# Ledger of designs, part 21: VHH binders against L-Ala-D/L-amino acid epimerase

Target 1, 347 residues: L-Ala-D/L-amino acid epimerase, of Pedosphaera parvula (b9xek4)
Amino acid sequence: MQIKFWPQDLKLAHTWTIASSVTSGSDVTSVGIVQLTDRDGTVGLGEAAPARRYNESTPGSLDFIAKVDATKLSFDNIEASMKYVESLASGQFAAKSAINVALLDGAARKAGKPIYDLLGLGFRNNHHVTSFSIGIDKADVIRKKVLAAEQYPVLKLKVGAADDKANLAALREAAPQKWVRVDANEGWKTKEHALEMIEWLAQDKFIQYIEQPMPADSNPKDIAWLKARSPLPLFGDESYHTAKDVDHCAECYHGVNVKLCKTGGISNAYEALQVARKAGLKTMIGCMIETSILISAAAHLAELCDYLDIDGNLLTTNDPYLGVTAEKGLLSFASAPEKLGLRVRAK

## First folded at step 5 (VHH)

Design s02 (from a12 with S57Y S101T E102P; framework vhh_8fcz_2)
Fold by ESMFold2-Fast, scan of step 5:
Structure s02 (fold): chain B 347 residues (1-347), chain A 121 residues (1-121)
Amino acid sequence: as target 1 above (347 residues)
Amino acid sequence: QVQLVESGGGLVQPGGSLRLSCAASGFTFSRYAMNWVRQPPGKGLEWVSGISGSGDYTTYADSVEGRFTIIRDNDKKMVYLQMTSLKTEDTAVYYCAKGYTPWYDSGFQHEGQGTQVTVSS
């Protein structure tokens, strides 16, 4: 097995701000790309999109990948390969995700099938809908972004700042009856303030749910108090890293958001989604700002999800890859030039 | 191709009842949410009610909650809207609309010609 890796800068169509982001307001972000090559020439692609919220960075992810002994990786044994990778350090979720995605891409190529079929899930073209994210900004900018996003049937509005009510009002001026998901990104610091905001939002009949209203490290009793009183469903994002968090999230939320770079790849995400579903939780997959590599990887798990928010590549102007598409928010692999594995190819 | 055929509309007095029907074909009916959407005279489309693919979950616009009931029969590929306590402001062309996913809140598109409901005394 040979491993090659490099950084990839992604240019944002607009500056991007969320309540908990250390790099909010940036025009550029960076991801790590991984390529694994087997002795027979089989190639697997992966991507690391680290979040500073989890004490990760692109240089740190690449440093971790550089320490991986490729001779201990095999497309024929993903479990043993990942056991080795996971043993090298705690954390490193984004870097571990990159290696896991690349391993599954290669394994599925060798099996002659796409990853969704390797997992036994299948994939229905033009059935799954992704939301399209609108970041925190001034009201006039929000209005312009919403008008530009007219093709998308569902919007995800980032809140958790001073102008939350004005930003929803600006969105509603441009799109009066469009379905909206609200993501506070840990922005409401007390249960009282969170409840006040959620009760105000619930007056808008086209809001589907609230994602991560309070910090993940809040007292669980306070989050459970909020859940018991919330007129809208609550989804945990920063609160749900892996399947191990399921009991906490079942107590505190109505659903969970799984992210590949939060849980450490497709294998862990599959487990996290299955475990959440068995616990009676609604499931979704979200993303970071990512290329079509990670967006397509998440799309391979779409059949396990009630909601999808995998629009990270749509927020960039220079995605170097072709994979799953989201025309009018509808996910499809029908036009993907690659038939096997991850179903992703370089442009 | 997706086909939706609405029926059951008509003229009714305020306080009356009507049951609208929608016959669906061209897709795996039980895997998609169904919605009712209406267009009052001279106004835009407004969403009225939704039902999940399984039929286990329903939702309603505030203006109709407690008065309208959405139901579906997956074996017959039918969705219905039972309307009671009708008001003059319920006057509209009613459309059956297919969801994009099994969840009623994932958005929708309508394909049919609609059925006219007129509430007047």
Scores: ipSAE 0.000, ipTM 0.245, lowest interface PAE 14.6, mean pLDDT 88

Design s03 (from a12 with R31K E102D; framework vhh_8fcz_2)
Fold by ESMFold2-Fast, scan of step 5:
Structure s03 (fold): chain B 347 residues (1-347), chain A 121 residues (1-121)
Amino acid sequence: as target 1 above (347 residues)
Amino acid sequence: QVQLVESGGGLVQPGGSLRLSCAASGFTFSKYAMNWVRQPPGKGLEWVSGISGSGDSTTYADSVEGRFTIIRDNDKKMVYLQMTSLKTEDTAVYYCAKGYSDWYDSGFQHEGQGTQVTVSS
């Protein structure tokens, strides 16, 4: 096995801001790309999209990948390969995701299958709908972004800052009856304030659920208190890192958001989704700002999800890959030029 | 191929009632939310009501809340809209629309031909 890896800058169509960084914004982000090649020429492609929230960065992810001994990796034994990779350091979820995705891409190619078939899931084209994210910004900018996103049937509105009510009002001026998912990204610091905001939001009939209203490190009894009183379903994002968090999340939320770079790849995400479903939780899969590599990887798990928020590549102007498409929010591999593995090719 | 066939429209006086029907084919009906959408003369499409794939959850536009009821029969692959206390403002072509997932909150596709409802004296 040989390994190549490199950074890839992604240009954002608009400055991107969430609750933890309202004033910083950014028009460029960076991801790490991994390519594994075995002796018979089979290639597997992966991606690391690290989040500062988890104390990870693209340079840090690439430094970790540089330490991986590719001779310990095999497309024929994903379990042993990942046991080795996971033993090298705690954390490094984005970098571990890149290796895991690349291994599954190669394994599925060797099996003559797309990953969704290797996992026994299948994939229904034009069945799964992704939300389209609208970041925190001034009201006039929110209105313009919502108008530009007219094709998407469901929007995800980032809140958790000073202008939450004005931002929803701006969205509704542009899209009066558009379905909306609200993501506070840990922005409401007390259970009392969170309940007040959720009760206000529930007056809008087109709001589906609230994601991560309070900090993940909040007292679980306070989150459970909020769950018991919330007129809208609550989904844990920052609270649900891996399958090990399932009992906590079953107490505190109605559903969970799984992310590849949060759990460490497709293998761990598959487990996290299955465990959540068995616990009676609704499931969704989300993303960071990512290329079609990770977005397609997440789409391979779509059949295990009640909701999808895998729009990270749609927020960029220079995605170097072709994979799953999301025309009008509808996920499809029908036009993907690659038929096997991850179903992704370089442009 | 998804097919949606609406029926049950007609002329009714203000305060009257009508029941619209939609026959669905070409997909696993119970796995998708169903919606009713209407288009008044000279205006754009307005979403009216939605029902989850299981039928356990329903939602309504403010303009029809308390007056309209959405119902589905998964065995017959039918969705219905029971309309009561009809107003002249309810005059429109009504379309049945398939959702993209089990939940009414996942958006919708319109593929039916519509059924005309006219409320006038």
Scores: ipSAE 0.000, ipTM 0.411, lowest interface PAE 11.7, mean pLDDT 89

Design s05 (from a12 with E102R; framework vhh_8fcz_2)
Fold by ESMFold2-Fast, scan of step 5:
Structure s05 (fold): chain B 347 residues (1-347), chain A 121 residues (1-121)
Amino acid sequence: as target 1 above (347 residues)
Amino acid sequence: QVQLVESGGGLVQPGGSLRLSCAASGFTFSRYAMNWVRQPPGKGLEWVSGISGSGDSTTYADSVEGRFTIIRDNDKKMVYLQMTSLKTEDTAVYYCAKGYSRWYDSGFQHEGQGTQVTVSS
């Protein structure tokens, strides 16, 4: 097995007002790309999109990938390959995801199947709808972004800042009856404030659910208190890292958001989605800012999901890959030129 | 091939009632949410109500909540809209719409031909 890896800069489609939390006014983010090639010429593609929230970075992910001995990887034995990779370090979920995705891409190509068929799931074209994210910004910018996103039937509104109510009002000026998912990203620090915000949001009949209202490290009794009183479904994002978190999330949330770069790839995400469903939780799969490699990888799990938020590539202008498409929010592999594996090809 | 056939529209006086029906075929009916949407004369499409595939959850636009009831019969592959306390502003062509998933908030994949509701004296 040979391994190639490199950083890939992604340009964001929309320019936002930069918060004091960023070092520069950057509209660029970086991901790591992995390419595995076996002796038969079979290629597998993977991607690492690390999050600072989980103490990961693109340079750190690439440093980890550089330590992987490709001779211990095989498309014919994903389990043994990942056991080796997992043994090299704790954490490194984004980097481990890149290797797992690449291994499954190659394995599925060798099996003559797309990944969704290798997993026994199938995929229904033009059935799955992704939300489109609207970040925190000034009201005028929110209105313009919402108007520009008219084609998307569902929007995801980022909240958790001082102007949450004004930002929703700006969205509603542009789209009075559009379905909205609200993501507080751990922004509401007390159960009392969170309940007040959720009750206000529930007056809007087109809010589907609230994602991660309180910090993941909040007292579980406080999150369960909120769940018991919430008029809207609550989804755990930062609270649901892997399948091991299922019992906590079943007590605290109505659903969970699985991400490949939280679980460490497709294999672990599949497990995380299945155990959540078995526990009675609604499921969704989300993303970071990613190329079509990871977005397509997530789409291969769509049949296990009640909701999808895999718009990371739609937020970029220079995605170097072709894979799943999301015209009018509708996911489809029908036009993907690659028929096997991830169903992804370089442009 | 998905087919949705609406019926039950007509002329009704303000304060009156109508029941709209939608007969569905060409898909596994119980697996998909159904919606009612309407288009008033000279205006855009307005979502009215939704019901989950199982029928266990429903939702309504603020303008019709408390006045309209959406119900479904999965055995007969029918969805209905019971309209009461009708107002002149409810005048529109009403369309039955199939969702993308079992949830009514998934958006609309297919719409029928519509049925005209006119609320006038």
Scores: ipSAE 0.000, ipTM 0.444, lowest interface PAE 10.9, mean pLDDT 89

Design s08 (from a12 with G53W D56G S101G; framework vhh_8fcz_2)
Fold by ESMFold2-Fast, scan of step 5:
Structure s08 (fold): chain B 347 residues (1-347), chain A 121 residues (1-121)
Amino acid sequence: as target 1 above (347 residues)
Amino acid sequence: QVQLVESGGGLVQPGGSLRLSCAASGFTFSRYAMNWVRQPPGKGLEWVSGISWSGGSTTYADSVEGRFTIIRDNDKKMVYLQMTSLKTEDTAVYYCAKGYGEWYDSGFQHEGQGTQVTVSS
């Protein structure tokens, strides 16, 4: 096995702001790309999109990848390969995701299948809908972004700042009947304030759920108190890293958001989604700002999800890869030029 | 290919009733939510009503709540919109729209050719 890796700068259409973080003052962010090549020439592609919320960065992810001994990796034994990778350091979820995605891409190519078939899931083209994210901004800017996003049937509105009510009002001026998912990104600091905001939001008939209303490290009894009183479903994002968080989330939320770079790849995400479903939780997959590599990787798990928010590549202007498409928010691999593995190809 | 054919529109007086019909083909009808949307003269599309895959759940725009009823017949692959207490503001081309999945809260992807409803004296 050989490993090649490099940084990839992604150009953002706009500086991205949410309650818990801001992109750099630059309109550029960076991800790490991994390519694994087996002795027989089989190639697997992966991507690391680290989040500062988890103390990760692209240079840090690449430094971790540089320490991986590729001779310990095999497309024929993903479990042993990942056991080795996981033993090298705690954390490093984005970097571990890149290795895992690349390994599954190569394994599925060798098996003559797309990853969704390797996992036994299948994929229904033109069935799964992704939301399109609208970040925190001034009301006039939100209105313009909502008008520009007319093609998308569902929007995800970032809240958790001072003018949350004005921001929803601006969205509704532009799109009175658009379905909306609200993501507070840990922005409402008390259970009383969170309940007040959720009760106000529930007066809007087109809001589907609230994601991560309070900080993940809030008292679990306060989150459970909020869940018991919420007129809208609550989804945990920052609260649900891996399958091991399922019991906590079952007590505190109605659903969970799984992210590949939060849980450490497709293998762990598959487990996290399955375990959540068995616990009676609704499931979704979200993303960071990513190329079609990670967006397509997440799409391979779509059949295990009630909701999807995998629009990270749509927020960039220079995605170097072709994979799953989201025309009018509707996911499809039908036009993907690659038929096997991850179903992704460089442009 | 998905096909949706609307019918039942026409001219009706204020306070009157009409029943719109939508005949669906080209997909497994019983697995998808269905919607009615309308386009009033000189305005954009306005969502009116939605019904889940089984017919067990329905929802309505505030402007039509209590006056319109959406129903479906999965055996006949039909969706209906029963309209009562019609107002001049209900004048529009009405379209049947296929949802993305089992629930109407995920939006809609296909629209038929429409049927004109005119409410006037």
Scores: ipSAE 0.012, ipTM 0.564, lowest interface PAE 8.6, mean pLDDT 90

Design s16 (from a12 with D56E S57Y Y100L; framework vhh_8fcz_2)
Fold by ESMFold2-Fast, scan of step 5:
Structure s16 (fold): chain B 347 residues (1-347), chain A 121 residues (1-121)
Amino acid sequence: as target 1 above (347 residues)
Amino acid sequence: QVQLVESGGGLVQPGGSLRLSCAASGFTFSRYAMNWVRQPPGKGLEWVSGISGSGEYTTYADSVEGRFTIIRDNDKKMVYLQMTSLKTEDTAVYYCAKGLSEWYDSGFQHEGQGTQVTVSS
């Protein structure tokens, strides 16, 4: 096996900010791309989109990938390959995701199947809807972003800052009756403030749920207190890294958000989604700002999800890959030129 | 309280046709996608067809595409499934299911009691 990896700068269509972000106002972000090639010439593609919230960065992810011994990786044995990769360091979820996605891409290509069929899930074109994210910004900018996102039937509004009420008002000036999902990104620091905000949001008839109202490291009794009183469903994001967090999240939330770069790839995300569903939790899959590599990887798990928020590539102007599409928010592989594996190829 | 009431099932011979109806109440009907799902004897639930809140977009399971047509009447708060060229494997209890948004979602909620369709000679 040979491994090639490199950084890829992504240009944002608009400046991007969320409550937990320290790169406020940035118009460029960077991801790591991984390519695995076996002796037969089979290629697998993967991507690392690290989040500072988890103490990860693109240089750090690439440094980790540089230490991976490709001779210990095999498309024919994903489990043993990942056991080796996971043993190299704690954390490094984004970098581990890149290796796992590339391994599954190659394995599925060798099996003559797309990943969704390798996993036994299938994929229904034009059935799954992704939300489109609107980041924290000034009211006038939010209005412009909402108008630019007219084609998308569901918006995800990032809140958790001083101007939360003004930001929703700006969205509603541009889109009075559009469905909205709200993501506080740990921004409401007390259970009392969180409940006040959720009760205010519940007066809006077109809000579907609230994601991560309070910090993940809050007292679990306080989060459970909020769940018991919330008029809207609560979804854990930062609270749900892997399947191991399921019991905590079942007590504190109505649903969970799984992300490939949070859990360490498709294999772990599949487990995390299945375990959450068996525990009675609603499930969703989300993303970071990513190319079509990771967005398509997440789309391969869509049949295990009640909601989807995989719009990261739609926020960029220079995605170098072709994969799943989201015309009017509807996910489809119908026009993907690659038929096997991840169903992604370079432009 | 969401209420969905299915009707229109019955016994039909292979190659025949039936129209199922679903009357919805308790939510803003035009803002949600609607689905038909079915449960054949001794099997789990199988998704059959979906229609967007506006009625502009429809989708079908491969097993029924070309044979079934889903339509909705937002003024009457009704969704219908027109079934043609019925096969014995279409035998099932059919349920109307509310989507999670006005577009197709990965999930759905059904609270109706269903309507039995039996295809037999």
Scores: ipSAE 0.000, ipTM 0.229, lowest interface PAE 15.4, mean pLDDT 87

Design s20 (from a12 with W103F; framework vhh_8fcz_2)
Fold by ESMFold2-Fast, scan of step 5:
Structure s20 (fold): chain B 347 residues (1-347), chain A 121 residues (1-121)
Amino acid sequence: as target 1 above (347 residues)
Amino acid sequence: QVQLVESGGGLVQPGGSLRLSCAASGFTFSRYAMNWVRQPPGKGLEWVSGISGSGDSTTYADSVEGRFTIIRDNDKKMVYLQMTSLKTEDTAVYYCAKGYSEFYDSGFQHEGQGTQVTVSS
């Protein structure tokens, strides 16, 4: 097995801001790309999109990948390969995701299947809808972004700052009846304030749920208090890293958001989604700012999800890969030039 | 094969009532939300109302709230739109639309052929 890896800069169409970075934004981000090649020439592609919120970075992810002994990796034994990779360090979920995605891409190519079929899930083209994210900004900028996103049937509005009510009002001036998912990204610091905001939001009949209203490290009793009183479903994002968090999230939320770079890849995400569903939780899969590699990887799990928020590549202008498409928010592999594995190819 | 067949449209005077019907086949009806959408002359599509797969939850556009009622009969695989207090602004082709899941989203996979509603004196 050979391993190649390199950084890839992604250019954002607009400056990106969420509650945890309300005083700053960015117009460029960096991801790590991984390519595994075995002795017969089978190639697998993966990607690491680390989040500062989890104390990860692209240089740190690449440093971790550099320490991986490729002779311990095999497309024919994903479980043993990942046991080895997971043993090398705690954390490093984005880097571990890159290796796991690449291993499953190669394994599925060798099996003559797309990953969704290797997992037994299938994939229905033009069935799954992704939301399109609108970051925190001034009201006039939000109006312009909402108008520019008219093709997308569902919007995800980032809140958790001083102007939350004004930001929803700006969205509604541009799109009076569009479905909205609200993500506070840990922005509401107390259960009393969170409940006040959620009760106000519930007056809008086109809001589907509230994601991560309070900090993940809040007292669980306070989050459970909020859940018991919330008129809208609550989804945990920062609170749900892996399947190990399921009991906590079943107590505190109605659903969970799984991310590949939070759980450590497709294998762990599959487990996290299945475990959450068995616990009675609704499921969604989300993303970071990513190329079509990770967005397509997440799409392979779509059949296990009640909601999808995999728009990270749509926020960039220079995605170097072709994979799943999202015309008018509808996910499809129908036009993907690659038929096997991840169903991803370089442009 | 997904099929949606609308009926019940026609000419009605302002203040009148109509019931639209949609017969569905080719999918597990109770597992999908159903919607009514309309297209007024010279305008784009406007979402009117939705009902969850179970029928337990309904939602309406502000323009029709309190005047229209959406109902479904899962045994008969039918969805209906009861329209009252009709206005000239309600003149449109009405389409029955299958949702993507048991719950609401703003998209729909399949539309029927449509049924014309004209509100005029």
Scores: ipSAE 0.000, ipTM 0.299, lowest interface PAE 12.2, mean pLDDT 88

Design s25 (from a12 with Y104R; framework vhh_8fcz_2)
Fold by ESMFold2-Fast, scan of step 5:
Structure s25 (fold): chain B 347 residues (1-347), chain A 121 residues (1-121)
Amino acid sequence: as target 1 above (347 residues)
Amino acid sequence: QVQLVESGGGLVQPGGSLRLSCAASGFTFSRYAMNWVRQPPGKGLEWVSGISGSGDSTTYADSVEGRFTIIRDNDKKMVYLQMTSLKTEDTAVYYCAKGYSEWRDSGFQHEGQGTQVTVSS
C-alpha cells in the first residue's frame, strides 16, 4: 500500500465565527487530504479536518499521517489496519478519520459497492435534508447571509455571544417561518444563563433544538438540571466524542451530534450513532469546514440520523472535489460521477 | 416518484368550513411528516400546519391555531386539513407538502399541484 498526503486550503464565502473561537473570525481554513493506493491500483481518498477545540491542527494531523507505515494498511482488513493506526498515538481523531475514510473508500470500491451499501444502510436520494449554517456576525450581515441561503429549508444559527437575541431577530426579519436549529458551541457559561436563553428561544415556534448550550466540561449535574427544565430538545456536540460517552450524554441531552473528525472516522461514527440510538438518544451527524470528501463520508451514514448538518463544503468557494450534492438542502448521490466507494472524484 | 394530489378547495363564505384532502403515493407514507402550506394571491409560500409520521404530534401557524386541524390516515395514505371559522385572509392555493423526515418540525421537501380556497361573500 502507498500513502500520499498534502494540505488543502479552503476559502470561505464569508468570515466564519462560532462562540468557542478565540479569533475574530476566519476567511481561510486548512484540511489534510490522504490518498491510499494498493498494488492493484485501487485508490482510497480521505480527509482530516482538525478542530483546535480538540487540540488538533492541520500540521499536527499531517505529522501523524507521516508516521503511518502504509505497509500495515489493507483495504481487505479495515479492523486490523485501524487497530494499528489507533495504537500509534492517543487522540489524533481527524488524522485517524482521514485514514479510516480512505480505507473504507478503497474497500468499498473493491467490493463493487458504495460505502452505504457496504455498511448495509442504503441511501435514499432526495430524502435527507442538511441544515445550512449561519455564523456569528453583525445583524445586517446575518440578514444578507440568510437571504443568500434562501434555497435551504433549514438554517443552523450559531449563537453564544453578546448579540444572540439581535442575531435571531435579524434572521427572522429575512426569514420569518424558516426552520432553525440553534448551536451555542459551549457559549452559555452557566446553567441559569443557558435556561434563560433557551426559554427565550422557545417562544419562537420554528426552532427545532439547541446544541451544546454549556461547556462540555461543565458539572454533569448542571447539564442534567438544564435538560430537566429545557422546553426545547438539547443535543450534545463537544460532549459526544465516541460511543464511550453515551451514558453521560443519555443523562444530559436528548440527542447527540457525531462528527467523523471527533470519533476518528466512519467506522467509529457508525458505532457511535448505533449505540446512541439504542440508548434512546436522537442522532445527528455534523461536520467541520470540509471538502466533499468528508461531507460525502458523513452522508454515507445519513440513514442512521434524525438530523443532518453536513454543509461544510457549501461554506467554501473552492471545494476541489465532487460527491454528494445538497440542492435546496436535499442530499443526493444521483449526479455523483463516481459510482463506487465514497462516491467522490477530484474536479 | 412522489405524487401528492390535493382536493376539497372551493368558494366558501367567511365563518364557513372546508376540509382539504391529500392523497400521497410513491413513498413510505408513515415514515414522513406531512404539512399544509399556502400561497395567498401576490405573496410567497406560508407554512400552515404539520403532523408527524405517526400522527402523534401536530403544530400550527399562529394565524390558524384553534381554527384548523391537521389529521392523517396512514392506512389510506391520506392527510387532511379541517378548516373552520374561515376568514378572507385564508384565501390561497393550498398545497400538501411531504416532510424530510418523521418529525413534524422537519420542514418540507415537495408539494403537490394545489387546491384553491377562496373565502368571499
Scores: ipSAE 0.006, ipTM 0.448, lowest interface PAE 10.2, mean pLDDT 89

Design s31 (from a12 with S52N G53S S54G D56G S57Y S106A; framework vhh_8fcz_2)
Fold by ESMFold2-Fast, scan of step 5:
Structure s31 (fold): chain B 347 residues (1-347), chain A 121 residues (1-121)
Amino acid sequence: as target 1 above (347 residues)
Amino acid sequence: QVQLVESGGGLVQPGGSLRLSCAASGFTFSRYAMNWVRQPPGKGLEWVSGINSGGGYTTYADSVEGRFTIIRDNDKKMVYLQMTSLKTEDTAVYYCAKGYSEWYDAGFQHEGQGTQVTVSS
C-alpha cells in the first residue's frame, strides 16, 4: 500500500451573482486530501476537513497522516487498519476520517460496489434533501444570499449572535414560506434566554428544529430543562462527538448531528447514527467546508438519516471533484461518472 | 417562445424621472421572479433590481436604492421600474429578465433588445 497526501485550498463564494458577472468570495480554507494505492492498482480517496472548535487544523492533520505507516493499511481489513490508525494518537478525527474514507473507497471498489451497498444501506436518488447554509452576515447580504439560493427547498440559518431576529427577518423577506433549520452554534448562554429565543422562533410555522442552542459544556440539567419546555425539536451538534455521548444526548436533545470529521470517518459515523437511532433519537449528518470527497462520503450514509446538512462543497467555487449532486437540494448519484466505491472522480 | 418587451426609455435630464415597462408572454408570469438589469456603454451587465413572483419582496443594487422602485402587475403580466433622481451614471440599455423560479437565481435570461435610457443635459 502507498499513501499520498496534500493540501487543497478551497475558495468560498459569499457574493450575489448574475449570469454574466460571477464573483467569488475572498475567504480561502484548506483541506487535506489522501490517496491510497494498493499493489494491484486499486485507489481510494479520502479528505480531512478539520475544525478549530475541536483543536484541529489542516497542517496538524497532514502531520498526523505523515506518521501513518501505509504497510499496516489494507483495503481487505478496514477494522484492523483503523485500530492501528486510532492507536497512533488521541483525537485527530479529521485525519482519521480521511484514512477511513480512503480505505472504504478502495474496499468497495474491490468488492465491485458503491460504499452504500457495501454497508447494506442502498441509496435512493432524488429522495434525500440537503439544507443550504446561510451564515451570519448583514441583513442585506443575507437577503441576497437567500434569493440566490432559491433552488434549495430548505435553508439552514446560523444564529447565536447579536442580530438573530434581524437575520431571520431578512431571510423571511426573501423566502416567506421556505423551510428553515436554525443553528445557534452554542450561542445562547442561559436556559432562560434560549427558551425565549425558541418560543419566538416557534411563532414561525416553517422552522423544523433548533441545533445546539446552548454550549455543549452547559449543565445537563439546564439543557434537559430546555428540552422539556421547547416547542421545537432540539438537536445536539457539539454535544454529540461520538457514539459514547448517546446517553447524555438522549436526556438533553430530540436528535443528534453526526459529522465525519467530528467522529472519525464513515465507520464511526455509521456506529454513531445506529446507536442514536436505537436510543430513540432523530439523526442527521452534517459537514464542514469540504470537497465532493467528504460530501459524497456523508451521502453514502443518507439512508440512516432523518435530515441532511451536507452542503459544504456548494459553498465553494473550486471543488476539484465530481460525486453526489444536490440539484434543487435533492441528492443524487445518477450523474456521478464513477460507479464504484465512493463514487467520486477528479474533474 | 418566452418574450420580454421593454419600453419607456428615452432622453432625460439629470434629476428627472422615467418609468420603464416590460410586457411578458410565453410563460406563467405569476410563478417567476423578475429582474431589471442594465448595460452601460462599454461595460458589462449590471443587476439593478429584483421582485419575487408575488410582488411582496423587492431588492435593489446599492447604486439605485432609494431612487428606483420595481413593481409588478401579475394580472397584466407587466413589470415596471420607476426611476427618480436620475444621474448621468444611470445611462444604459435596460433589460427586464425572467428568473428561473419564484425567487432570484444566480442565472436569468434577458431576451428583448432592451430600452435605452440616456441621462444628459
Scores: ipSAE 0.000, ipTM 0.124, lowest interface PAE 18.3, mean pLDDT 86

